# Ledger of designs, part 32: VHH binders against Glyceraldehyde dehydrogenase medium chain (cutB)

Target 1, 281 residues: Glyceraldehyde dehydrogenase medium chain (cutB), of Sulfolobus acidocaldarius (q4j6m6)
Amino acid sequence: MYPPEFSYVRAESLQEALKFLEGNDNTRPLAGGQSLIPMLKLRVLSPDYILDINRLNELNYVKTSLNGVSIGALTRYHDILSNDIVKSKVPLMHHATRTIGDMQVRNMGTIGGAISNADPASDMPVVLTALNATIILSSASGSRSVKALDFFKGPFTTDTNKGELVTQIEVPVLDGYKTVYKKVVRRAGDYALASVALAIKLKGNEIEDIKLAYGGVHDKPFRAMEVEKNVIGKKLNDDLVKDIASKVSSQINPPSDHRGSSWYRREVVKVLTMKAFKEVA
Below, E stands for the ipSAE of ESMFold2; O stands for the ipSAE of OpenDDE; V2 stands for 0.75 times the mean of E and O plus 0.25 times the DockQ between their complexes.

## First folded at step 24 (VHH; framework vhh_7d4b_2)

Design v3 (from u1 with Y33F; at its last read DockQ between E and O 0.46; V2 from the best seeds 0.68)
Fold by ESMFold2, fold request of step 25:
Structure v3 (fold): chain B 281 residues (1-281), chain A 120 residues (1-120)
Amino acid sequence: as target 1 above (281 residues)
Amino acid sequence: QVQLVESGGGVVQPGRSLRLSCAASGFTFSDYFMGWYRQAPGKQRELVAWIYPRGGSTYYADSVKGRFTISRDNSKNTMYLQMNSLKPEDTAVYYCARGDFSLPDWFDYWGQGTQVTVSS
């Protein structure tokens, strides 16, 4: 069985990449070392072109901005994990990046590649959804921004228009928050069966603000917005956490697959929620 | 025993419509995303559409967007593909498949297929 017919091209600059995308509608950009070969063999993806953008070093950066941290789309996981700005200002992202695969996976994967692929079990989409990060989409004609809550549309599906490329991610700085990322995997190094991203700001034992997102258990990263709003102002205790876990478990739509059944994922989400809150207590 | 049985294929003229059905048995249908593949003569099998469990999202290949609609009725364990504005290039054997995004292949069981021929 061979891949479908496609052409491979490599861009040497961002302008070259954007002009190619403008002129060639059925093109899939390739960022990082994440492989598409199985999906191409099964015709899940049917591009005429694979556009390799890995040489665009202008998209590889981490810098501070007025209200957050700006990260170039081709920044590698390894560079994110070792970056002092991310570690100090966006610890949720640092914690999640630590859980990604072995060193070879971290060296080849990029933040832009991960969110553009939009695998429901991927770690970075969950983090960006919890933070409601801003995603910058660039084309030959200009750029636009999309919030993470609007960017992920379903399994392997994003809010990307023809000719657009993810070029930058902007994440807010969460001063005063405690953060945790946890996941359950079938085998070490696998994508998550279920995952949770929690950022919480406490005033004493009262919840001042909370951001709660889940991966692997919905068609896209699930942000528990209703639960978040309903618990602001309440005192954090074991009974409240059990109620949160129960409500989230009832609101997700997990599939059954080889990683686990739908029923099992609902139970795992309850346990992960309890563990995440225990770590921040 | 997982079984997937397609029906509803036939010969139609360009511009007409067909509706395909996939009857599923041997598993909890409502928990699985499901998809339609097609294989044209001399070509490899390609994904047409898929639908997530219990009213979730859908996906369509670019070649069929706006013309085809995937749906499911979990009470009947049946998936459907409504194919409007059919073109000669839609001629293929259409297969239903049970989805599993955790596998590299994304689908673990396939039906026997139903022939769709679009000819004047």
Scores: ipSAE 0.680, ipTM 0.863, lowest interface PAE 1.0, mean pLDDT 87
Fold by OpenDDE, last read:
Structure v3 (fold): chain B 281 residues (1-281), chain A 120 residues (1-120)
Amino acid sequence: as target 1 above (281 residues)
Amino acid sequence: QVQLVESGGGVVQPGRSLRLSCAASGFTFSDYFMGWYRQAPGKQRELVAWIYPRGGSTYYADSVKGRFTISRDNSKNTMYLQMNSLKPEDTAVYYCARGDFSLPDWFDYWGQGTQVTVSS
């Protein structure tokens, strides 16, 4: 299938991009293009304009902030992976990014493009959901912030209004946490059959705090919030981990496809959960 | 054997409504995302809408957003497409399809299609 006809426009600055979006409602931003092109080929998107924002260098950065790390939306996965701030302060993101696609995907893909696409099997949305990250959206009229949990609405659907661009991601630094990102793929570089992001803080053998999110097994990143609340103060042991795995498996809504059945994905989630906890124990 | 059978097509005037149905068999319907695509004569096939297996998440093409509603009844193995405010450009053969995001085309099976004609 071929994409629909559209006009191609390139912005040289964020201000120019936002102004264009304000005046042209049927515009789709292009940041990297790997996620957008398939949607265009399927003709599920029929924009009048494709706005190329790849030259917006002002949105390419990683910085320390008061509460954590700020990442520009146009920061490439390759740069995220090699960034010392991310390695040291957001190890969960670093480890997850290492597993994303191949070199071509990491060279072209941007964090903003990836999360805006909101593929339910994508890795970065799971990481950001687990970390309680904040997404900054900008328009010609101003900016607003949205929690990751509220930003992802469903498959390929986000809380983004017309005229808005994802411009920055704010990620908290989790001091004293152990983190694990694991996923199952059929082939290296493929989207995850299932993934788990775990951040846990222990006081002795008791769980002081925990963040647990899953990808590829729900219509959006699944945050196991009920389980998280219930395990606080409990001693981490094999029985508890099995119980966590069982509860999560029963709460997710994984699809069946050529990668695996819904049932199989539920079983994989159990195994992934147990393996993740084993690494942080 | 996977089977998808569309029904509900017909001829309607602009501004009117039509409801399509898709009866599915030969697989666990409730585990698959389902979708509708359409093809007009001389035009390329286009994806209209899809719906997640459980939870009710839906997505719509830009051309039909706000006018069409996709839904499903897993107890009946049936998917629906409520088409409101129909336009002449909506004229096409509409196909029911079983979804698979792991495939490049996102679908692996489709029905024979049902004709929808919008004309004054």
Scores: ipSAE 0.855, ipTM 0.933, lowest interface PAE 0.4, mean pLDDT 94
ESMFold2, look of step 24: ipSAE 0.661; ipTM 0.859
ESMFold2 (binder alone), look of step 24: mean pLDDT 85; pTM 0.859
OpenDDE, look of step 24: ipSAE 0.785; ipTM 0.897
ESMFold2, fold request of step 25: ipSAE 0.658, 0.649; ipTM 0.859, 0.854
ESMFold2 (binder alone), fold request of step 25: mean pLDDT 85, 85, 85; pTM 0.858, 0.860, 0.860
OpenDDE, fold request of step 25: ipSAE 0.840, 0.846, 0.838; ipTM 0.926, 0.929, 0.926
ESMFold2, last read: ipSAE 0.638, 0.664, 0.661; ipTM 0.853, 0.857, 0.857
ESMFold2 (binder alone), last read: mean pLDDT 85, 85, 85; pTM 0.858, 0.862, 0.857
OpenDDE, last read: ipSAE 0.834, 0.849; ipTM 0.924, 0.930

Design v4 (from u1 with Y33S Y52S F101S W106S; at its last look DockQ between E and O 0.01; V2 from the best seeds 0.00; counts 0 for: pae E 20.0 > 2, framework grips, placed apart)
Fold by ESMFold2, look of step 24:
Structure v4 (fold): chain B 281 residues (1-281), chain A 120 residues (1-120)
Amino acid sequence: as target 1 above (281 residues)
Amino acid sequence: QVQLVESGGGVVQPGRSLRLSCAASGFTFSDYSMGWYRQAPGKQRELVAWISPRGGSTYYADSVKGRFTISRDNSKNTMYLQMNSLKPEDTAVYYCARGDSSLPDSFDYWGQGTQVTVSS
């Protein structure tokens, strides 16, 4: 009969946050300033608790690791964009982060918050899917790893179990790859209508390896794995790029809503794909 | 209030050209996609061409591809349709439309239309 109510709780340490999640069902973590949840979403989700984890400074870092680059889940977009390790070792992530909103959005949003929200049009999930990054989930009883390809399950849906938080992201360093991130938006700062993340390794003009992921055009970040496998060993040229663009366009499942038709999004994907390959040629 | 005013229609011979204009007012033109629809007597209206808010993306119906060019000048709040190599099948009332999203088939405001007649 009354609007849903919730209690606000602030954790002072990771262990405190994980203990709270273990003991209290129906709790939604709050990270970054972009976690201001509209009343409509609170009525749909109806959490008993909002758990504020913004004080967990131990989750705010960027460092090199044996497998690449380790990024704490509460690291802000601003810090990712200005970080020399990300700029030099993970340029795909750097370029995608530069496309995110204005300075205020970058100062308040976190990488962990973005991937936990799992909006199909969000930029960071597309990058992580292209790289098949490793996502670390922590609970009071331990931690586990899951690959980005397995982590995003559908719109606003992830492979997160009860009591777990995303605490770290591990991104590989792809030696010898050329990378590009492109997106189309209705207005500057809006969600992407469609986006593409491309990482390609060439031997001469032959494709040695390729990673091709899309946002805004499926219920989750779409990795074009079948197209990737089919083009290994082929010479990169305009005809192959046109074929890639057509095949990806046929394989996506874009929404048809008041924002954009499925037909239009398929056409945008073709154009974005051709432009992305032109930049790396 | 939102207003869309078409001009440039008329009667022309097959193979000739016309340029349609759509003057927009009452809204921030550069924030919206725009399109041209046409409707022949007794037929369903059809989307002819569409252009994104900044002009970076376009769509054309197969029947006009290669002959028609949509463009916009956001500094003049005006959209254009250059119609080359006109055929009798192009005879219709042409409507300027404002998109309510980035969709080619989702429009919230329409002009009154301008008649284009292609005949010998």
Scores: ipSAE 0.000, ipTM 0.103, lowest interface PAE 20.0, mean pLDDT 82
Fold by OpenDDE, look of step 24:
Parts: C-alpha cells; structure tokens; sequence
Structure v4 (fold): chain B 281 residues (1-281), chain A 120 residues (1-120)
C-alpha cells in the first residue's frame, strides 16, 4: 500500500521546525521513520506535511542531569544502547533497548519517534512509564513537561498538542533498584506480544518500592499502580509474585489480533511477570 | 494558554549587572512557584533560582548565591532575576519556568529563553 499524498519539508534547526509546526497543523515530524512510515503506508495517518527533523542535531544527546538523565528526542537506539550513561544510570533502558527491533531499526529509530508514535506494543513507552520519566514538549511559544503516564493517552495517541514536538526525555536514576525488562515476541525483532518493565527496591526481603509496567497488553503502557501500592512493605516470595501476576492479568485489557488472543496475552503476562520477579529475587 | 516570556538578556562585561524579567500569562500567577533555569553551551540545563508563590521562600544554586536575587510581583504577573557581579561562567540561555510543586524540584512550563553573555 502506498502512502497518501503529502508535502515533504526539511528543517535545519529546532527553531525552524517549531515555526513550521506552528503554521501548519496537519504536520507529522519524521525522524527515523521506523514508526511513522508504516503508519503512512497503512493510511492511518494522512498529514499534509511530513517534516523531516533528522538534521536537528541539537536533539541528539544523552546527558547526566540533576535529577537523572536527559535524552534528546532524536537520539537513535543504537546510540542509547552503546551509551555509558544509560548503561550505568538507566540500566532498565539499556536492557530494553537491546531487545528493540533489529540492527536497522536500532540504527534509525529514535526515542522521540517511538514515543510520539505511541504504539501500545512499543518497548520504550513501557520503559519510560515504569521509570516515571518526563517528556518535554516544545513549541514556538515555549516548552512544557508531561509525565510519561500522562503522555500516552491511547493507541497511537499522545498528549502532544498541535505545534508541539517532543524534544527531550528526562529519566530519573533509580538508585538501589533492581530492574528487569522482558518481552515475548512471535519473531525476533517484532513488537512485543507482551512486555514487562520491573524496577524494585528491597529492604532485606521486603519491598520498599516497586514500579511495574506492561506493554502490548493494553491500549497504552499499563502501569500496575494498584498492585504497586498494595505490595509495599510485603515480603517478596513466590506466593506474592503469583498474586501480583494474577492481579495484573485481571486488570489489563489486551487486544486480540493476529499475534494472539486476549486470553493468551493474559496468560503470557502471568508467566512474564513471574519470570521478571525471579530475576530480581 | 500558559505563556512565559523572558526579557532583559544581553551582553555585558564581567562584574556588571543584568535584570531579567519573565512575563507570565494564561494562569493564576500567584498560585504557582516560579524559577529560572540556564543552559550554557555544551552543558546541561540547571536550576538557577526558585521562588514560592508568595515569595516567602527562595532557592539558589550554589554558583549564584550572594550574586543573584529572584523576586516576583504578583500584581504584574512578573518574575525577576537580578544578576549582580556577573561572571563569564554565567553565560547561558536563561529560561523562565513555572513550578508544578511546592518545592524547587519540578517545573511544567518554561519560555524560549533569553541569552545572557558575559565577556570582556
């Protein structure tokens, strides 16, 4: 299937890009294209303009910040994967990135592109949701920040307003946490049938804090907030993990599609949850 | 719509002073804490100063303590940053920001920034 007709525009700077977005409402930014191009081919999106932002080098970076790590929206997955700051300070992201697509996808795909596309089966949105990351949105008039949990609104839907561009992701450093990212795919390199991002902080054998998010099993990244609250202070054991898995499975609303049924996804989530906890126990 | 517009930036020699202003609109100014960030070339954005909604509490980065003063006039929906004894290290784009908490730890909106250059 061929994409709809659109005009192609290339921006040389962030300022230029934002100005263009301000004046042209039906515009889709193009970075790596790994998410956008398939959507265009499927005619899910019909923009008037494609704004190529690949030359915006100012949006390509990983930096240590006061509150954690700042990542430019145009940072490629291969750069994220090899980045020492990410490895050391955001191990969950590092491990998750290893599982994203194939070499071609990691070479071209960007963190900003991925989260802007907001595919429910995408890995990075789950990671950011688990980490309570903050998304920075910029426009010609200024910038605003949105928590990851509030940024993803539904399938392929974000809190991005007209004229806005995701420019930066701020990720907190979770000191003292053990982190795991696991996913099930039908084929290597595919989007997840189901994924889990787990960050847990233990005091002895008791759960001091926990972050638990899932992908591919809801209309957006699913944060198991109720479960998180209920397990604080409890001793981590097999019975608790089974209970967590069961509760999460009952709370998600997974789709049925060519990849699997809702029922199957619920079962996968149970197993996936148990496996994740086993790695951090 | 929340808008923050910075002004007062420029080029000055070391030891001189500048006063930045931030004009706020689109929200009840007196209900929100405000702050200034700055970002120098090749460096990360850093919090410079923070002020509580009524101005009763302030926070300053160590690098600017004793030299910079943050203030606000809620009747004018304006926040200020008086920068004295400026140093070359103060060269940066300065951003006005709206706080989304009662602590100087989080902001949800900020402007496009104003350039401050300190050079001999």
Amino acid sequence: as target 1 above (281 residues)
Amino acid sequence: QVQLVESGGGVVQPGRSLRLSCAASGFTFSDYSMGWYRQAPGKQRELVAWISPRGGSTYYADSVKGRFTISRDNSKNTMYLQMNSLKPEDTAVYYCARGDSSLPDSFDYWGQGTQVTVSS
Scores: ipSAE 0.000, ipTM 0.232, lowest interface PAE 10.9, mean pLDDT 91
ESMFold2 (binder alone), look of step 24: mean pLDDT 86; pTM 0.866

